# Ledger of designs, part 6: miniprotein binders against Uncharacterized protein MJ1027

Target 1, 377 residues: Uncharacterized protein MJ1027, of Methanocaldococcus jannaschii (q58433)
Amino acid sequence: MLFMKYEGEIAIGPVHPTMLEPHRLRLFIEDEIIKEAELVIGVNYRGIELIMEGLPPEKISILSEKICGICSHIHVWCNVTVTERGCDIEVPERAEYIRAIVEELERLHSHMLLFGHAFEVLGFETMAFRAFMIREPIMQILGEITGGRAQYSCPIIGGIRPRCNIKESKIPALLERLEKFEENLKKLLERTVNDPMIMSRIKDVGVLDKKTAKKLHALGPTARGSGIHSDMRKMGQVPVYDNFEFEEIVFDDGDVFSRLAVRFYECFESVKIIRQGLKDLPNLDKRIYNPNYELKEFKPIDVYNEAQRGQVYYSYGLDENGRVRQVKIRTPTATNLACMEAILPGHHVSDAELIIASCDPCFTCTDRMIVVKENKI

## First folded at step 19 (miniprotein)

Design q5 (from q1 with V31L)
Fold by ESMFold2, last read:
Formats: sequence, C-alpha cells, structure tokens
Structure q5 (fold): chain B 377 residues (1-377), chain A 94 residues (1-94)
Amino acid sequence: as target 1 above (377 residues)
Amino acid sequence: STIKITVRVETNGKTTRFTYEIKSPRELLELLERLRELMWKYGAEKLTVTVETDDPELVEFFAEYFEWILREYGFKEVRITYEGNKLTIRAEKE
C-alpha cells in the first residue's frame, strides 16, 4: 500500500508590491487527508506602522485606504476617528450616518462576493453567478454615493467628502433598489438552504467549537458562527449605530453553514440599517463636515470598528508638532486564519478551500483585487 | 455548456467592445467589473449585451439579471431579443 504525501500552499491576503505580503497556509496531506496545517504570517503591518510614524494625520488616511482595497472605507473611518477623538473634533451627525450607510453597503457587497466564491469552490456554478449578479446593484449604489473608481471611502477628518453626500431626491429610488436587492437575497438564501447537495457540503463541516474560538480569539462572523457575541457596532464602540434598530446575528454550531448563515442573515440587518439611515437623512442638519477644527497633541487613542471580517483596531497619538506617533493597527484576518489552521487537520483535502473561505480571507490578493481592482488607491 | 458574452458600449461617438468566454464564475466577475468601470468612466448612450449559450436555463437567467443591472445603470429603455442560441439585451438612455 502506498501512502501519498505532499505539501500544498495557499497564498492568502492582500498583496502590495512594496508593503504587504500575503499570508500562506501550508497543508501537509497524506492519502487525501489533511494531517497538519501551518499558518505563515505574511501581512507586515509593522512596515506600514513604521512608515506612518512622524507623518501628519492626513497622510495616515491616504495610507489607510491602501491597506485593503475591499474594505478601504472602514480603515479610513477608523483612522479619522482616532484624530477626531484625540483632538475633540465634532463630526456632523449627517456625516456619521453616511459613514455607516457606506460601511453597510460595503458589508453587503463583500458578503455577496464571499457567497459567490463559496459556491464556486463547492462547484455550484449557477449559484455563484447569482451571487455575483445580485451584488452588482449594490456596487452601483456604492459607486454613485462615493464617486466610484478611486473613491471607495468617503471619510475625511471632521466629516465626509462633499461628493459622498446623499441627495434627498435620490432616497426614494435608493429605497426601492434596496428592496429589490433584499427580495433577491431572500431567494438566494432559500435556494441554498433547500438544496440538499449544498447543505451536505456545508453542514457539520469545519467545526470551530466555542472553546477553541475563544482560545484563539476568533473575531467577526467567524466568532459569531461559533456562539460568540463579537460585534463592535453593538458594544458601544461605534456610536452612530445606536440610532439604528438591528440584531447581532449569532449561530452556535461553528460549522461552515453557521459562518455563512451569520453573513447571510446579517445582510438583512445591513439592509435594515441602510433603510433607516436613508429615511432619517432628510431630518438631519445638512452639514457634512466641520471646517473649524484644530489639531492638538494627544496621547494614543484606541478606536475599534466592525469590518465585514470582524474587529478592526487603530491606535496612535499626535505630538506637539502635529505628527502621528505610536501607530498600531490590527485586523481580524490573521487571527481568524489561525482558527482555521487549528481545525483543518482531519478533514479531506477537498474541504480545505471551503473551510478556509468560510472565515472570509483573501485566498490570493489577485483574486480579491479583481473584485475591487488592482489600482484601487 | 459554452457561454460567450459580448458587451458593446457606445457614447459620444466612441465604441468599446469586449467578449468573454465564461469558463468559470471568475470570468463573469471580471466582465462585470470591466462593465462597471466603463460605465463610470464614460457612461453610455447605448449598451448591448449579447449572450451566446446552448443552455435555455442560462438564457433566462442572464436575461433577468442583465436587465436588472442595466436598469440600475439608469437605462429606461431595455429591450430583450432572442434569436436561436443568442440573447441580446439592448439598453438606451433615451
């Protein structure tokens, strides 16, 4: 009897030619069973943090946008919030509402992209087509609000870019377009849960139990799929969300199904948040930025927010010359990949890509960059 | 099944035309991204999407979703034409 052994490697995460290296997940396989998995950390936030040291805070916003092309808005939002809180800069309520609306639109399109990739990995080609086609109306709405091409994120210190303001005359159409998206999302969910072939591949597969998830510090939908409440929007970290009624979606089984189900059901919550935000905008003051602020020295301020993949953390201070000091940035990807590393042994190699995808990493930066384009700076 | 999608974008006397063989969902993503970028950069007075496939289910699928997507771009006149194994979706701004 001959046992076949080989080493496989999957590149995961964003790639920037000068700054970031993708994570790699090495699989050691014997007779089609994964015997060992090893995470090799490739993303070097120390390099970005060092480059940011001593820069004006406006320059940090530019660099933050480049950290992740798919989730650039949340990074820019975290960054401006550090300076705003440290300098006691008042941000107009309308700007905070639009920041949240844009983030929830990014959550929608990012989750739809993941669903499409998951269906592709499973070999359900037409379901993948559905997810990608349903995603396009959200991309169009987002592009209309943010200006498209290289303007994915709208926050600036003290507000939002003027072009990101949402005109009241557009709100009725936006609400109707969201309703059509919601209807199609319901159909996609129904097709998924009522297909025994799909369910057999995702239910009871890749189980991350609650104890292991806590031990390895799982974040975002990965944690919420394992019964852990982990959502910065519900923990008082992002005050604008206190204006919206929505639920934190949590599943307990920790399987691939649960991690996908968290994302499916929280898409409906994102629609609820966007709808409420759009309906409230006409009643808010029209100001979208604060032109009357001064930067001042402050000791490091911690800022947390909830990206599509989980918690994002930014911290820095400002010295007396207006220069950024003690920069620290943390994202959930490496932690969530460590959870997948821990559970992969014992699974058939054919399930590896699905299990890894279920924590929503970048399988390759080229794959993820295609969705948001390579030059999304 | 074979799937071939051709997109033609006309605006201000300029015509851009490209074709994708859809061998996997990734080519569809690439086509959609390229179309979105063209619409952002140039807009369109006329937009034509032609889908060639021998699968009747996919014909119905692409007809439904491309009509929705093209209306999302703001086209009010969206017309669907069927000819053998070819689906044509024509959109005009006015």
Scores: ipSAE 0.803, ipTM 0.940, lowest interface PAE 0.8, mean pLDDT 84
Fold by ESMFold2, fold request of step 23:
Structure q5 (fold): chain B 377 residues (1-377), chain A 94 residues (1-94)
Amino acid sequence: as target 1 above (377 residues)
Amino acid sequence: STIKITVRVETNGKTTRFTYEIKSPRELLELLERLRELMWKYGAEKLTVTVETDDPELVEFFAEYFEWILREYGFKEVRITYEGNKLTIRAEKE
């Protein structure tokens, strides 16, 4: 009898010409069943941490934006927050609201991009078209608020850039545009959950049980799809979110459906946050930044926030010359990919790309080719 | 099953035109990215999107979503015309 063994490789994550390389998952396949999976870590924050050592905090934002092209705003927000808390810099409430509004818009466009990719992987071409086209209005709103492709520069130490201030006269139109997006998001969800062909491909597939998720420290929607409460916005880590009514979305089954459903339903929660924030802005003080702050020496402190993929962690201190020291940066992607590595054995190779995609490892920055190598027994 | 989309952007007497044959969602994403980049860099006085496909369901789909996207770019006058397998969406600032 002839037995066939194959080896495959999937490149995952951001690719940067000078700094970051994608993660890779190598698959060892026998008779179209995955026998073994091996995660090869590509994104290495230790190199970036070393480059950041000794820089002024303002320059850290430029480097942090290169970590993730889809989530650059959250990285800049984490950076300025470390300095603000370490130096006891008070940030105007209006600025914190706008930081949150922009972050929730970043969450929306990122989730829509993942949905489009997931539908593409599944072969549901028209659904992928829908996701990508529904995303464009969000990209336009972001560009209008942040001044184009500068979304990663919305926060500055002590506030936000003046051009990112949201004019009161624009709010009614923004609310209407957000409602149009929400209506189309509802249609997309309805088409998904009412299509038995789609549901058959995502339900009961790629199960990450709660015990394994806890053992491997899953984060964000990957953890929340396996029944784990894990949202820095609900755990007191990002105080501005205390002003908004929203729910942490948790599913218990740990399948691909659950990980995607968490993201789908939390898009509606992001819409709720943005709407509340926009409606509150006219009632807030007009100040958007505190330019007269003073930098002080401080020992490293920890800052947490919730990106679309999960927890983002920044820590550093400032020395006596106002230079950043002891930088530590952590994001959830490598940990969540380790969870996918652990559950891939036993699945048919045709499900591999979907299972991996369901933890949102930032596919838009990578080549999605699978490298397959046949090994004779 | 065949989809061809042509975009024509007119501003200050200059015309930029490009065409994509959409064989997968990837080409549509690339088209949308390129259009967004042109709109941010140059803007437009007139924008025309032409969709050629023999699938009538896709004709209605692209008409609905491109009209929405073009209005999001700030065009007030958006006109849709149909001719056989060809959909044309014309947008003007005024």
Scores: ipSAE 0.786, ipTM 0.936, lowest interface PAE 0.9, mean pLDDT 84
Fold by OpenDDE base, last read:
Structure q5 (fold): chain B 377 residues (1-377), chain A 94 residues (1-94)
Amino acid sequence: as target 1 above (377 residues)
Amino acid sequence: STIKITVRVETNGKTTRFTYEIKSPRELLELLERLRELMWKYGAEKLTVTVETDDPELVEFFAEYFEWILREYGFKEVRITYEGNKLTIRAEKE
């Protein structure tokens, strides 16, 4: 029996000028079975951290927006929060509400992007079309709130930009638009869970058991798909979320289905949060920015938030001259990819792309698997 | 199934036209992103979407969702016409 050995490579992550190289997964395949997987970490925040070092806080926000094209808002929000906490800057409640609304919209469009990609990998083209089409109304809402720019630039130190203020007169229409989105999302979910062909491809595939997930410190939806509570919004790290009623979605099976299901059901919770936020806005003080703050020296402070992929971490201090020092940035991507690396062995090569996709790496530049070496033995 | 989508945008007397042959979901995504960028950057007074496909179910699908998207862009008047497996959606801002 001619055993065919070949090496495959999957590039993962955004190719951004500030990020030198995407992550890469190397797969060693024998007889169509993955024998070994190797994760090569390409994205290093060290370069960005060094660029940020010694800059004023306002300038590092601009840099943080460029880190990720899909989750730019969460980076900016975390960034400004460090300064706000370090300098004891009061942020108006309305500003925090709008920050949360924008974040949950970002979560929605990101999850829809993932669903579209997952359906594409599975060969369900019409479902992929549906996911991408449903995403556009969310993008439009984001555009309207943020002023029609690709970069939201919503948070600033002390609050939000004036253009990002949500007018009360627009709230009824926004609620209607969200309802229509939610209805279409329900249809998409129902169609997915009731299709035995889809379910057969994602159930009991790519199982990350709870023990392994804990050992490897899985984060966000990846952890939650394996029965681990991991949501900074629920852990008191983002106080504005205490104003909202929502559930942390957790599944126990640890398979591709579970990781996708966490995100599907989480979308409904995001809609719920946005709806509550919009309904509360008219009753809040109209102030969206605190102009009366002074920057002061402080030692590095840890700030956590929950991106669509999981925990985001920002830390820095401010020196006597108002310059940031000891900048540290962490995202969940490398950790969650390492979880996929651990579970890939033993699977058929045809499941590799799906398993990797299920941890939601940044897909803006994800290439298909390329065969790098082929040896006929 | 063969899917050809043509978008025509009219802004301040200028017309922008682009066509995509949709061979994969990714190409649809690219089309949507391009359309969004154009709308955010320049806006539009008139927009026409033409979909040609050999799948009747896809015709209805695209009619429904493009109508929705165009309304989200603020078009008040949306007209849908069918010629066999050719869909034409015409939208205008009043």
Scores: ipSAE 0.859, ipTM 0.958, lowest interface PAE 0.5, mean pLDDT 90
Fold by ESMFold2, last read:
Structure q5 (fold): chain B 377 residues (1-377), chain A 94 residues (1-94)
Amino acid sequence: as target 1 above (377 residues)
Amino acid sequence: STIKITVRVETNGKTTRFTYEIKSPRELLELLERLRELMWKYGAEKLTVTVETDDPELVEFFAEYFEWILREYGFKEVRITYEGNKLTIRAEKE
C-alpha cells in the first residue's frame, strides 16, 4: 500500500433511525498518527425545542424522556422543575428525595455502562464482563422503583408518580443490595488500578489540560478530570442534595485515567447519597404529590442539574394559557466531544476510541461504528 | 475462548429460549438487556442459564455473577450444576 494517508469516521450515537442523528468524528491519519479531527454535530436541539413550543408542560416530559435513553430521568426532572419554580409549586420533600435517589441510581448504571465500554475498547474482555454484570442489580433496583424499563419518568409536576414511592418495608433489603453492589465496585476499581496493562493504556493518554478544558467549556466528569470544580449538585442548583453528605470528585491530570477515576469515585458518592436518602425516607412526611397548584404565566427561567455526563440545562416560560414558550435545552455531549476533537491530534489512532469514550458520549458505544476511508494521493 | 450462553424462561407453562455466542462483551450486554426485558414484561416461574465454555475461570465467574443477578430478580432457590465444560444455573420461585 503506497497511500499513507487515511480518513476515518467514528459515528457516535444511535445508528437506528430515531429522533436524534448520530454525531460524526472525522479523523485524518498519517502513519498511524491522528493529524486532524473534525466533529460534525448530529443532534438538532432547535428541532426538539420547536416541537415543544406551545405544548402543556406535562406533555413535554414525554419528549424530554426521549432525548437520552440512558439518562431520561434527569431530563424529566429538569422539565418539571422549570414549571415548579416558575409557578411557585411546592414539591413534597419525600418526592424530592426519591427524585434524587432515582437519579443517583441512573448515575450508577450509566457509569458502569461506560466502564464496560472502556474496557471493551481496550480489549480487556473479562473486565468489561464484570462492569456489565455488576450493573444489572442496579438496573433491577431502578426498575422496581420506577415500575419498569419504559417508566423512567418518575417525576411529575408537583411530585412523583405514586408507583415510584418507596415502601419502608423494602428499605432494609435495598440497603443490603446496595452494599453488595458497593463491594463489587471496590473490587472492580482495585483490579483496574492494579493492572499495569490497563494503567499503561489510560495513564497520561488523552490529556485535556485545565486551560484547554476552560477555553472549550468542558462539563461534568470531563471537566472534573481536568481540575475544574463543576458539579451542579454542590453549587446550590439542586436543593435536595443539601441534605446529603457527599464530595465533589476532582482529579488534576486530565488524562483518560482521571476521567474514569472521577466516575469510579462518583459511584461511591452516589452509593452514599442513596443510602442516606433511603435511611431518611421513614422520617419524612408521606405526601409525594401536591395536587393544589395552578399554572401561572412566567418568563423563562433557567434550571440546571447534574447528569452523568455533566450539566443539563433547561429553560422555558409559560404563557397565559399554560403553554411552554422559549424552550432552550443544553446537554454536555457536544461540548465534551469538542474537547476530545481538540486533543486527538498527535495521538496514535489506536487511542482514538478510548479518548472519545472517556467523555462518555451517549446513545451507542463508539467502538461499534468505526468508518475508515482511504484517501488517494 | 468460545462462550455460548442459553437462557430458558418459563412462565405460565410457556417457554422462551434464546442463545448467544459471546464473541465480545457486546453480546453479553445484549443478552443481559434481553433477559431483563423478558423478566420485566413477563416474569418467570423458572429460569435456566446454561454457559458452555472451555475456560474454567469463566465458569466460576459466570456462576458467581449469574447467581447474584438471578437472586436480584427475586428467585429464592438458585442451584448450580456442572457437566464437563457446561455450567447450568437453575432458578425457581420457592
Scores: ipSAE 0.802, ipTM 0.940, lowest interface PAE 0.8, mean pLDDT 85

Design q5 (from q1 with V31L)
Fold by OpenDDE base, fold request of step 23:
Structure q5 (fold): chain B 377 residues (1-377), chain A 94 residues (1-94)
Amino acid sequence: as target 1 above (377 residues)
Amino acid sequence: STIKITVRVETNGKTTRFTYEIKSPRELLELLERLRELMWKYGAEKLTVTVETDDPELVEFFAEYFEWILREYGFKEVRITYEGNKLTIRAEKE
C-alpha cells in the first residue's frame, strides 16, 4: 500500500504583511490523516513593542492600528486606556459608549467574515455569499460613524475624535438598520442549523475538550466553545459594558459547531449592546473628549479588553518625559491557534482548514493549504 | 454557476468600471471591499451593478442584497431590471 506522506502548510496572517509575518501551520499527513501539526508563530509583537519603546503615547496609537486590519479599533481602545488609567484621565461617558458601539460593530463584521469563510471552506458558496453580503450594512454603519476610513482611529486619549460622534438624529435610522441586519442574521442561522449536511461537517469535529482548553489557556470564543467563561467584558475589565444587558455565550461540546455557534449567538448579543447604547446616547452628557488632562509618570499597568477573537492585553508605563516604556502586547490568536494545533492530529486533512478557521485566525492571508513536500513512499 | 458582476460608479463626471468573474466567495468579498473603498474615498452620484449568471436563484439573491447594500450607501432611487439571466441595478442619490 503506497503510503502517501506529504507536508501541508497553511499560512495565517494579516493582509498587509509589511511588518508582520504570518503564522504558519505545518501539517504532516499520512494517508490523508494528520499525524502531526506544527504551529510556527510569525507575528511577534516584540518587534512592534521595541518600536513603540520611547515614543510618546499619541504615536503609539498609530502603530497599534497597523497590528491588525480587522481588529484595529480594539487595539487603539486598549492602548489609549493604558494612558487614561495611568494618568487618571476621565473619559466622558458618551465617548466610552461610542467606543463600545464601534467595538461591537467590529465584532459583528468580523464574525460575518468568519462565517463567510467557514461556509466557503465547507463548500456552501451561496451561504458564504449571504454572509458577506449581510456584512456590508455593518461596514457601512462603521463607515458612517468613523468617517469612511479603513482605520477608524475612533479612540484618542481622553475620548473619541469629533467625527466619530453619533448624531441623535441618526439613531432611529441606525436602529432600523440593525433590526434588518438581525432579521437576516436570524435567517442565516436558521438555514445553517437546519441543514444536516452543514451540521454533519461541524459537529463532533475538531473537539477541544474543556481540560485541554484550560491547559492551553484558550481565550475568547475559542474558550467559550469549550465551556470556559472567558469574556473581559463580563469580568469587570471594561467598565462601560456594565451599562448593558447581554449574555456571555458558552457552549460545552468544544467542537467546530460550538466555536461557530458561540460567535453566531454572540452576534445577537452585540446587536443588543449596540441597541442599548444607541438608545442611551441621547440621555448622556454631550461631551466626547476631555482636553483637560496632563500626562504623568506611571509604572506599567495591565489593561484588558475583549476583541472578537478574545482577550487583548496592553501594558506600558510612562517615564518622566512622557515616553512609553516596557510595552507588552498580547492577542489571543497565537494561543487559540495552538489549541487547534493540539487537536488537529487524528483528523482527516480535509477538515484541517475548517478546524483552523473555527478559532477565527485573521483570514485575510489564509492561503489554501499548500502541499510543500510530497514523499511517495 | 457562472457569475459575472460589473460595477459602474459615477462621481463628479468620472466613471469607474470594474468587472469580476465570481468563481469563489472570496472574489465576491474582494468586489465588495473594492466597492466600499471607492464609495468611502470618492462617493458616487450614480451606481450601476450588473449581474450575469445562469442561476435564476442567484439573480434574485443578488437583486435583494445589492438593493439593500445600495440603500445603505444612501442611494434613494434604486431601479432593478431583469433581462433574462442579466440583472441590472441602477442607483442614484438624487
Scores: ipSAE 0.862, ipTM 0.958, lowest interface PAE 0.5, mean pLDDT 90
Fold by ESMFold2, last read:
Structure q5 (fold): chain B 377 residues (1-377), chain A 94 residues (1-94)
Amino acid sequence: as target 1 above (377 residues)
Amino acid sequence: STIKITVRVETNGKTTRFTYEIKSPRELLELLERLRELMWKYGAEKLTVTVETDDPELVEFFAEYFEWILREYGFKEVRITYEGNKLTIRAEKE
């Protein structure tokens, strides 16, 4: 007989203005074992790329912010960088430092949210409470710098918004608050690795071997958990990061543990970057914006940056009328979903949600994002 | 175990009070997001968090972390009181 006894679908990804449909992972289940996983592409960036065609570059920032609610800063940063490089616009060093500081704060809160969801999926409720509570101070710091939740984006063409300038008087307190976050992160890590029940659920589970990861073009922590070096900040793609001492975190086993461990340890690297950036700010020139620039025609150029989920890619040019042309946007979302498609077969359905969480799809429902939790997994 | 958290926000002569029964970490996350939204949108002159639970370990846990979070919001006067399994954290402008 040719039938599946169980069938489940998981809607993953943000609701975008162009598509309105999330990506789907269709699970074909027999006797509670996943036999096949099928990726159904719902949201893609081709539609939003078409909407962006012919707009002035300032308008692209508004649309870029809508792509991802928890990583909107990196999208805006990529957009302004395309225009800045294409038009040879000088960006003050202080502005680039603050852009990086804000991005690393975004990385911290996003990873903490993922840890909380992973612990929730595992049934370790007190650990999930810890992750969510530890995250709140980071959200507060980020909101103070960016002007609150309603004014989340920091970069503008040629610099940063004046509100996002970090006053020297605030730096000692920010460093102390960051240290308290780091102390609690260390405790969370220690509790995790010293709990045999947690470790038994995440070690050797959901393995993405290096060969398959390379074939599927895995990016970000998914790639780095499978032994692949993949960090745009270390590959010379984001020059401001050359000013900071930090390490690319790589694990080799490709299991759930490895993907989570990459994220845990790179949080400490983010703390190092933020601390160094904050300490350097008083010694930098005070300029945060270049008001003296002209938009000029340029052929498409490529910009890469490293979001918490991996590589973000923006490319476009400006025509003779200052309108964006040939827009291309790529994020690791489809690749992460393809990796899940390859990993899931052969696993018990009860492991599905954990494996999915470890690949970091969009979990938050911010600004019209929809995340569906499947009750049978 | 049952966890009940009540938040009271007093600002501009208005008092907003809401209660969550925390059956899973998701409800705590929702409470934290709602509290953050209120604080960013409206602020608070007084903020009270009341936690009721039958687990003494959770009482001390929530006392520690809510005190930290409320001080992060900028309250300098944060007082904690305990009565049985009921914890009250009061934050006021100095």
Scores: ipSAE 0.792, ipTM 0.937, lowest interface PAE 0.8, mean pLDDT 83
Fold by ESMFold2, fold request of step 23:
Structure q5 (fold): chain B 377 residues (1-377), chain A 94 residues (1-94)
Amino acid sequence: as target 1 above (377 residues)
Amino acid sequence: STIKITVRVETNGKTTRFTYEIKSPRELLELLERLRELMWKYGAEKLTVTVETDDPELVEFFAEYFEWILREYGFKEVRITYEGNKLTIRAEKE
């Protein structure tokens, strides 16, 4: 019998022309079975942290926005929160509500994008079309709130940009538009779970058991698909979320189905949060910005939030001259890719992209897998 | 199986027209992103989406979803017409 060995490589993660290289997953393949996977770390946040050192905190927001084009809002929100907590700056409640609403809209569109890519990888073309088209109304709502462009620079120190204030007259229409989205999301879920061909490709595939997930410190939906409680919004780290009734979504089987199902059900929870936030806005004080603050020296403050892919962590202090010091930034992608690295051996190569995608590693920034080497045995 | 989507945007006396042959879901995503960016930057007084496909189920699918998306852009009148396997969705602000 003839056996063929191949080596493949997938470039994954943010690609910034001047600052960062993507992560790479190298696959060593024999007779279409993955024998070994190797994560090569490409993203180095220490370089970004160094560039941020000594800047005023307003400039950190500009740089943090560039870390992730799909999830820029969460990075800007984390940054302003560090300074707000360190300088004891009061943030109007209305501003915190709108920050959360924008983040949950970002969670919706990001999850829909992942579903579309997952369906594409599985070869379910029309399901991928559905996911991408259902996503567009959410993108339109985001553009209306943030004033256009995909840059979601809504938070500023002490509040939100005035342009991002949600007009009360628009709330009834926004609620109706969310209802339409929710109806279509439910149909998408039903079509998925009731299709035996789809289910056969995602159920019991790419299992990350709870013990391995804990050992490798999985984060976000990757961890929650393996039975691990990990949602920063439920752990008291983001106080505005205490105003909303929603559930942390956890599945136990650790397969591709579970990681995707966490995200599907999280979308329904995001709709619940946005709906509650929108209904509450008319009853809140109208202030969206606190102009009466002073920057002051503070020792490093830790801030955690829950991005679509999992925990995001920001930390820094201000020196006596109002300059940022001791910057630390952590995102979940590298850790979750390490989990996928650990479970890939033994799987057919045709499942590799699906398994990797199920931790949502930002494939929109990367090229497809390349088979680079053939060896005859 | 063959899908061609043409978008025509008319604003301030200017017309922008582009066509995608959709060979994979990625090309639909690219078209949607391009349309969204154009609408955010310039808006439109009139928007026309033309879908040409030999799959009648896709005709119904694109009619439903593009009407939804175009109404989300704020157009008050959205009209759908059929000519064989060619679907035209016209949206006007007035």
Scores: ipSAE 0.800, ipTM 0.939, lowest interface PAE 0.8, mean pLDDT 84
Fold by ESMFold2, look of step 20:
Structure q5 (fold): chain B 377 residues (1-377), chain A 94 residues (1-94)
Amino acid sequence: as target 1 above (377 residues)
Amino acid sequence: STIKITVRVETNGKTTRFTYEIKSPRELLELLERLRELMWKYGAEKLTVTVETDDPELVEFFAEYFEWILREYGFKEVRITYEGNKLTIRAEKE
């Protein structure tokens, strides 16, 4: 008897190797049709949470930065926000604007990376080339603001790092560069939706219906592709976003097309947010940091934000000695992979990578797949 | 088709050169990451990108996108030369 199974290995950012346990997706295949899927939960947030216990809050940011290789900013932003709210630390408005601008730039480059990988999985190489090259100007802008390839995040308790301040003199050029990016994004979208070969592979494929998405607690664009309103930026959880006019993007059909379309249109919304933020900066107070804060004891509080993959959740308190206690961290990847696990049976094995990719589980690491096939004579 | 991309970076009279054979989109992504790293670490007074491919559509594609990317790096004078299926993009700060 020959037994083969699929195993998907997804690493969530560069963390200490002994604390990183990638998710694995085990598939049982007969005659090229997936009969059963089994998600093996890997991510060892308990290890990271335990290491954080008892540390000063300023030390937590270093660990938070390492949780996700392509979304480190949102993790550091969540961390500093827990302490800021717990200790009643006022953050300058300019700092909050720049935190949001950097996050939306991170959303842009991350969505473009996913588009490139999705096209690669589908075998549309020139479309993948387009996505990756359109992404580079965004990477350059991020590097100029945050200091290059380093994954050093912009937020610090009470503000932002001084190097991340955006000079007024640079704003006209940044707006022009965003306009050029937007032009090319629009062309990429048009090439995608007007190509019947591409559309035939993503429409009506990998359907996650609204009922199942709710039952399994889908988050982020995975949920919004199935008709579920889930954006923390629109739910009052991230107050700086109240200053920007933008829309939550929702599609109802729950297919691969819908999950990708949410991300495409979110890119246009991110451009709108960045443009508004940049135009407002000259009218804001110039302070980017509040040095006049004192840490105090507080009971655990909840902080939510919206990363490119969906909700990120941080919770902890400080004890009487200023030490972090009761750490809890949640990201959307495991629940979104569970959604993909639920819908994979019945699909041809050739669609498996696409369906898994459509929840953006992270492609900065090589995924391994073990095909599981049970045959009896 | 076969795609070969050579990058030459000149700073303070020193030259760094590397070549990628692009067999899939992943190699292009790796090339872009390496180019970005070199620009961040060393900067450049001159930068040359040479693309060799027998696909004329890819020649025009890479010309458009590399010109854009090099201007994003801050090069103000960008010159494009076509020699059949060989494309050379030369960028200078001044």
Scores: ipSAE 0.799, ipTM 0.937, lowest interface PAE 0.8, mean pLDDT 84

